# VHH binders against F-box associated domain-containing protein sdz-33 (sdz-33): the designs that were tried, part 13

Target 1, 300 residues: F-box associated domain-containing protein sdz-33 (sdz-33), of Caenorhabditis elegans (q9u232)
Amino acid sequence: MATVPFPILCLPDFVLQKSLKLMGVVEHLCLSILSKNIKQLIATLKGYPKCFSFKFVPFTSLTVVGERFKHFSFRFDIDESSQNANLRSYTDEGTYITLTVPGFTVKHWIEHVAYVLCRNNSIKLVLWEPNIDEVYEIVKDMRTVEVVIVSSEIQSCHLLKLFPSLRYLGVYKAPISAQILTYNLLHLEVKTKVTLNDILISNCSNFSISGNDVSDKELNFFMRSWIKGSNPRLTKFYIRNSLRVRDPYLETVLFQNIDYIETHKKIYWRTFEISRPDGTKADVMWDPLYNSYFNMTVQH

## First folded at step 23 (VHH)

Design bb6 (from aa2 with R103P)
Fold by ESMFold2 at other seeds, look of step 23:
Structure bb6 (fold): chain B 300 residues (1-300), chain A 119 residues (1-119)
Amino acid sequence: as target 1 above (300 residues)
Amino acid sequence: QVQLVESGGGLVQPGGSLRLSCAASGFTFSSSIMTWVRQAPGKGPEWIAVISSGGSTMRVDSTKGRFTISRDNAKNTLYLQMTSLKPEDTALYYCAKGVPWLPDYMDYRGPGTQVTVSS
């Protein structure tokens, strides 16, 4: 065939940039390993996600979270002998592909993805029975802002020392310690067993509990304790219980010996206001169709 | 004057192996991104694997890891090692200069080499 006057691999920068703007995250990552020039250009594009999550075992993967909650998932294929790792994903056309860079380990991939796609080095970790020291060695150059512990017990002081930027902690199937409960987290999500005492000693700002059946009397005690000054940093408290038969006495039990004002009464939700003696107020909301959640928000 | 010439195809029994070669001339092979493409009878073209000048690769998993792309920059040659061949791998295989998603993809390609997998 005849050679074109301008070599194909020397595309004008404006044509290349226009083409890149029409592509998705997966195609950008693919192209970034094929050309250093394209890698640099992609790293400067706007609209990239700010963080991604790293999941460890039963398989190792990462997820890049983009704008409007779009998720892009990548799985690792690790050669145990060399520690070299391939990365696998779906393209926008639905083709499953494997990316290989000579000598790349999982750590190299995380650094590369962060450079190309994530400008602030923030990560979220999802831990499923891993060695936490091994995970730390992989992600130590990243800013870890969220950790979810699915099924492993981790020494509380060790975890908090390894991740000083931690703001969000989820504990799903592992025991939770008093050290974690009393730590000043922005958000604590719990799906493991907690007691009323665990709730009362907590020092997080936003506390979300599910997978527990906290009784209406326990919630009443919590609210009375809060009125007397417990949980001084709490701004949001949420409990999701198992779905239950409607309890016609729920309002009476929840607010026993509490002064309150009902502020909204709708078929799908009811809201109430309670106050501390110093004038601090909280909004309480529940699902009137099923007694399945309790929500308290402290006002400013 | 870009020229790409494939070789190494032929008739192979199911489960067999072949190594395809693509001899390149008329451009700086060692700095180029290269792609293997196949086209089965009555089907559209399907890119199989891409390799950068530095040896980074991208490959489709429809081949289940049976196909490996490689290059020898000293010989200006691109390779596709094929193993565990199946009848559905029967196609014309050709090499191309460039990357599947870029607008000039496939402007430079060879005539291809036939691979036929049959008992």
Scores: ipSAE 0.603, ipTM 0.887, lowest interface PAE 1.4, mean pLDDT 81
Fold by ESMFold2 at other seeds, fold request of step 24:
Structure bb6 (fold): chain B 300 residues (1-300), chain A 119 residues (1-119)
Amino acid sequence: as target 1 above (300 residues)
Amino acid sequence: QVQLVESGGGLVQPGGSLRLSCAASGFTFSSSIMTWVRQAPGKGPEWIAVISSGGSTMRVDSTKGRFTISRDNAKNTLYLQMTSLKPEDTALYYCAKGVPWLPDYMDYRGPGTQVTVSS
């Protein structure tokens, strides 16, 4: 009696790889939990772009962003008694599914998703009101590069110590501390109240402020301070103000006692150049119609 | 020769429960990925649950968690536990070797067992 060996009945790797290249991100995750061999093929699949962004909303969801900024979301279903977690998502054909791996916790899923779907172990956190120490224990083996504090009140010193790779910080509803302002962040986004002094002491490279009304006199003082050497690490400074109608003499207030060159004049935006005495230049772009934004880019 | 034989179907009232079995032979069951599929009258086949050799699963949420796939590798048997059955669950239920989206999906499947949910 003849027998057929199990390896002869398996799909050849080249057929499997061709099939995988035609599938979506969610289908890759599905197959990766069903076969260790397929998991390895997906993780090393050439000619398939890995997701470049990985976001964790503690105990709620994971989101990855792939080619053409396509978002893929996975919702946690956590067994409170065992802390085992399932993931739920939509397949490419629109079927809503639940994925279960015996013994997987939230931490296991984060590591698995990063390995299979993402090009590196960088992670973004969106914090509502979680216990930050509990979140840290889950993500400590990831490189946390971005944190957004939506409505939680987290001690700034503790946050910065827990996440030494932090480059991007958003603070939306909590008061901002001087420790955060002076920290060497790549990007700081603030949607809570800030003062002129807060702006002047900031040490981030990119500073984005919205939900605030920074006056033209305050912007003038900021620019004059920058010309004199304030904010030495600053590369981009962006403010979104409330939409309002402005006096036609606004340029007089904004650029008072500032040497500048107007480099572009259109109805919807105007650009200017200002300089430090050492020759460092910055481009200023401003919305003259509604005074709704101010943008300064330093030419380092 | 791969052989899959389902059993455990029948007539049941709404709200009832059934456990389907799939007896497997002719291949190494303990290392295979297995799928339950159903086909309602006049409709195409619908996969409903998949289980890996290691016990990882994927299931459609349209069944609202009422169906649970499991396996007993010592008995070479695949199971589908169905609870809170509804008339729309009436279908031919069969097991298949393999997983959706791959080219060999459904190459090896059983003849099925009928589940009828009616008063």
Scores: ipSAE 0.717, ipTM 0.920, lowest interface PAE 0.9, mean pLDDT 85
Fold by ESMFold2, fold request of step 24:
Structure bb6 (fold): chain B 300 residues (1-300), chain A 119 residues (1-119)
Amino acid sequence: as target 1 above (300 residues)
Amino acid sequence: QVQLVESGGGLVQPGGSLRLSCAASGFTFSSSIMTWVRQAPGKGPEWIAVISSGGSTMRVDSTKGRFTISRDNAKNTLYLQMTSLKPEDTALYYCAKGVPWLPDYMDYRGPGTQVTVSS
């Protein structure tokens, strides 16, 4: 009985493809390290949903997000002497496993996982007191779209230059800089002190501030400035204030010299509408009981 | 004809070490994915480690890193280095060609070598 090599090669690929379509994401990753043929078949598998989001916590973990926002988390196990990294995770059946590829570093794993499991090379970074140049060397071939950074200092110009595709930035400890404030971000979240001037010069579309109190007079000045055309790119502005006993005259301070329409009134939140002369409208929501937040959303 | 023959099992005290070997013939060992499987009395089979032709591995964490799979392609031999052995590691250990989840898993396997861990 003669075995024809060409039909055998085609048969294994079709058999593998049928089996792979019945498997989960973690099983795909497991099989992808065992054979170049299996890796390529998984990477190009038609009719199988790929993961669309890729989150990296340097030297700790890697998470991919797939269909229906399922999360698949992988933990790094790094050998300090060689910098080789193992990847650990649970299979769909709940077995905890360790994956080892000779010579793989964290960078190799990121590239491999992105190639095998993901639709694109977009990556989100969560950074704790990072060496930003070291992080950049690991992820420079990815498109970094989101960074959350918890650090006592940030080299703002350097950070923004390293990640030109950045759309989402969270700054949790470092003083906020003019370079970050004026950068055209989709979303900026700041958990450090900001001033009224910082708010007025900001160029982001969505601005979220917490961890400090902005006075009602400052918010009034901001709203009056917005009505006159400030912050033209801003679509959403949110401040979380400390809980405190509210001055019963707060509405008169906050809306002094502002024409508004109250659109909703409840104990824990009230909604108002303010307008620019060009017809652009914004909804303002605030907590009348504890002054715990101020929220302004530009309509449309 | 595919043949897999395990050796190196035996009686060992808790905390001891064993090195299991699997001699392979009748197929291209150097291009094959190989698996160690164990079956304890009264339990179903459990794959414990898999190794690719290039030396990539996956292993179950239930062995707590005490077992290391390796291969010598020049000798057509698969190995399982076992350390810090415990009574719960008592099982029949056998090697198989292939990997869990694929259709030919367990079609080609050896008769196994017994590992007994007791005081």
Scores: ipSAE 0.610, ipTM 0.884, lowest interface PAE 1.4, mean pLDDT 83
Fold by ESMFold2, fold request of step 24:
Structure bb6 (fold): chain B 300 residues (1-300), chain A 119 residues (1-119)
Amino acid sequence: as target 1 above (300 residues)
Amino acid sequence: QVQLVESGGGLVQPGGSLRLSCAASGFTFSSSIMTWVRQAPGKGPEWIAVISSGGSTMRVDSTKGRFTISRDNAKNTLYLQMTSLKPEDTALYYCAKGVPWLPDYMDYRGPGTQVTVSS
């Protein structure tokens, strides 16, 4: 067994640590593939904030988010014959670079980036393709906490079984299924068609809907159902509707047969309070000029 | 004493190829990170490619993948394979020990070899 007699970069560790604290995220990634000593120093560097968000777009890119919500994106360049992957990015100063590590696949890059740049092994996925089995094999050693499905198809039961730590799910084009609606998500974001019944059976804590038009009569039914105990896990409910000219009877339809208190009135939004018989209260906020959004937040 | 000596430059037609070599001595080449740098007429130095002892690389994409850095640790030699050369690649090319952004970068460099791409 032989020991290398010289430092990799001929610099003392304290000089390296000081230099590393002055560098950005992309430079850290670059240096981490060039020296095992520097990789370890970066991974354990005190007083340097690690990236708090790690997003994977399969076979396309990785994105991390660091201090001041700055995004750092890395694009894959994958060799079809060998499965080796290069990673490309812009430095903060605008130089486009390519990083190559012998034998690295997409899976190796995900694990390396998480280790070096991120606080933990949590990962977010954006799926443009419906086939999740290949993606699962790549990320199975990560903790998948968020998935956004952009494709027009989803495998609802399979997806939920593969990602048991899932807390946030977005469904943008595929039809929404009862399996997804009833799942205990922290956040469900839907940009595809949903019905009043879909809303009533949902079991998520935060439910965001856009690209739909839910009538005031349907919202009234939802609120009356909530007062009677529907959606027991719901803490936030947000709908973005199409812009419409305000109907002067809008408030009357929306709150028909509901006891409420108006708590705030501004030109762009109004706030109301409704209550369950057990004393649980919710704040309702809505657009008084255009019926463009509805927001309900459960107190405590 | 660190010594770096480049060779393989010269005059080449657009679309041609060259292989630059950098002979290294006076340090443990096999454990060192090595960099190719170029300096075009009237411009400052620009690093092009970096290679670790283990073969990991970083390169600027302004060369559009036409340049490949490699090393032969048994011969203590660093290489730059250049293909599809363009007039804007005309520059003095030299090798350096070390990595961009670190304070000892460019402490040890060779005198360079001229590459001229002209019809």
Scores: ipSAE 0.654, ipTM 0.898, lowest interface PAE 1.2, mean pLDDT 85

Design bb6 (from aa2 with R103P)
Fold by ESMFold2 at other seeds, fold request of step 24:
Structure bb6 (fold): chain B 300 residues (1-300), chain A 119 residues (1-119)
Amino acid sequence: as target 1 above (300 residues)
Amino acid sequence: QVQLVESGGGLVQPGGSLRLSCAASGFTFSSSIMTWVRQAPGKGPEWIAVISSGGSTMRVDSTKGRFTISRDNAKNTLYLQMTSLKPEDTALYYCAKGVPWLPDYMDYRGPGTQVTVSS
């Protein structure tokens, strides 16, 4: 094995490299399709901030996320008959432009952008109405870490087979499956119907639920189950209920047969502490003025 | 000696079409990046379309897809196909060797061909 010296200075490209370091992400992408030499220089450029990840909305757009969470948006213009795709975006100076590479499909653009602009291959998918198998073929060489399912037509349990690196999953309209609920997700966000049993079998660390009417008695049952050891990976649990007639003694119903300590009392919110027998504690928070949510956070 | 000579301009009615040509000599056209630029009276120059040696392109939206850049490397000729012409397209159109944003942009350009769109 020999150490390969990394060039400190690339002649005759030194002045070109200085020019490139003064340009933005969109200009880099533009130049990268016009010259193989410039493409290679941008891909290996030192001292230039690279994008960390990108969001792909299949057949619609690509957003590149750079330093300080700056976002650079590109919209696809796809010829359905050939599947050739153009990209459209704004330059730093505000000029709207169209980029065309002969024969490029959406997959070619994903690969090109990843090669030129990104230091890793992590992506977020937002799935409206796409064929999920077709999307998989486009992104299978990427590390898909986040998916949001907006479509009611995508069967969610197939998703885990396709994307084994998944950490965050949002399910907004499709039915949620037991396979997803029991998966070791870091984040699960649900806006579709979820039952108490679905909550109890879940194995995610952060669980956010909206668009469900979970009663105070059901939340009481959940907390008593948690005290007995349910949901062992749960760190944060948030549920937003719809407007309904509330029990006048919410604290009494919610904490019935639960030992708790009130840890904070203000006009606008109250915080309570519950504990497992092993000493693990959780904070429960509610707002006495609006009383439309339940928040539980496990301490450390 | 680098030489770029445009042709194909003229007077047209709104909605009409023109095809501009740029004949190139004195350099290896097939390996060069080429740009169409326009300049209206009282305005600065505006690049409108760029084409790489391999046929990749970049174009401004101000022409709303009405202009198509192309090249014929066998004839050393750059083209701009213009359609649905509007009075705002009235300008001197010229070709240049190079790309926007880089230091040698516009070092070599042609004298231009006038396009006039009138009612």
Scores: ipSAE 0.645, ipTM 0.896, lowest interface PAE 1.1, mean pLDDT 81
Fold by ESMFold2, fold request of step 24:
Structure bb6 (fold): chain B 300 residues (1-300), chain A 119 residues (1-119)
Amino acid sequence: as target 1 above (300 residues)
Amino acid sequence: QVQLVESGGGLVQPGGSLRLSCAASGFTFSSSIMTWVRQAPGKGPEWIAVISSGGSTMRVDSTKGRFTISRDNAKNTLYLQMTSLKPEDTALYYCAKGVPWLPDYMDYRGPGTQVTVSS
């Protein structure tokens, strides 16, 4: 017989709370599937940092971004016949683990992780497939604020209808559509062909284009159009990662028929100011060492 | 008084299978979280699989899915089905009440059953 009794008591909630505060996000998720009491304690843990973004790559992975932007990645292991899903991740100690809950699908995992770790309903999606209906069924109770489309096709009208809270959209492989261009987005990033007309009809606040070959003549036309009132919601327009070769006559072509003030001339960059008749001003930045970079920012 | 007694170990060839059992008494098994732990000679204990009262599980990848934890609440018995055994699986295997990371982990464990995998 033992000299010390071994009671069959569960740990008191206070002891559990102290232990939970010493653990990381993955350990919290692990414990939350093993005990309903611990699940509730974690979900209500005061003063503990919670996730502030929630990225879903359908049927592949889920990423929780916690305090100080630490990333916690979870991979799905899906049984195609039953649609049951296991979740896999690394613990803080570096052990790779598999979590199984009887009957859990990807949707159940999304709801569970959101409940336990992420008290806001905002979600970001990375879409590899053009058909979005199945993804929508999984995330429809979440507030979808960002979508990055990597597929070669977009159901533009359908996408915008399903995600009315959408503020951020990236289009990486599909041809851009007028419906997306004219939608009231906070940010639009396009890595496929964008024409001058596409720029002129856009209604987003921040427009980023990458890998495009926009000429100085096209930028000149855009700026003249902006001066006349085009793109009234535009706050920033910028070109990233352009391979356009520097033109030593930049001012002659770029600012033809534009009244401007050169506001800064430095070894590494130059800035200019242009104005609308109503007094609205924009800063245009061009870096002659990186002539592939163009930034127009409307002053506020 | 909590009692955990393992059985089912032995000598097995590489690629073979074993089913370990852990008979539990002295506590409410059906409401308890149970863990299988192994300890190789000269090494510290390594938890390998955990099962909740509701059947949710957590397992380490080092076993590559070759080990399956299960329970029979009617028999108060915890099981570990091991397949495709390798020499590195040679260890003392024991069951424990509780989960890794919590303060009472390993307070209640059995004496273990030896698994030896050799050609």
Scores: ipSAE 0.650, ipTM 0.899, lowest interface PAE 1.1, mean pLDDT 82

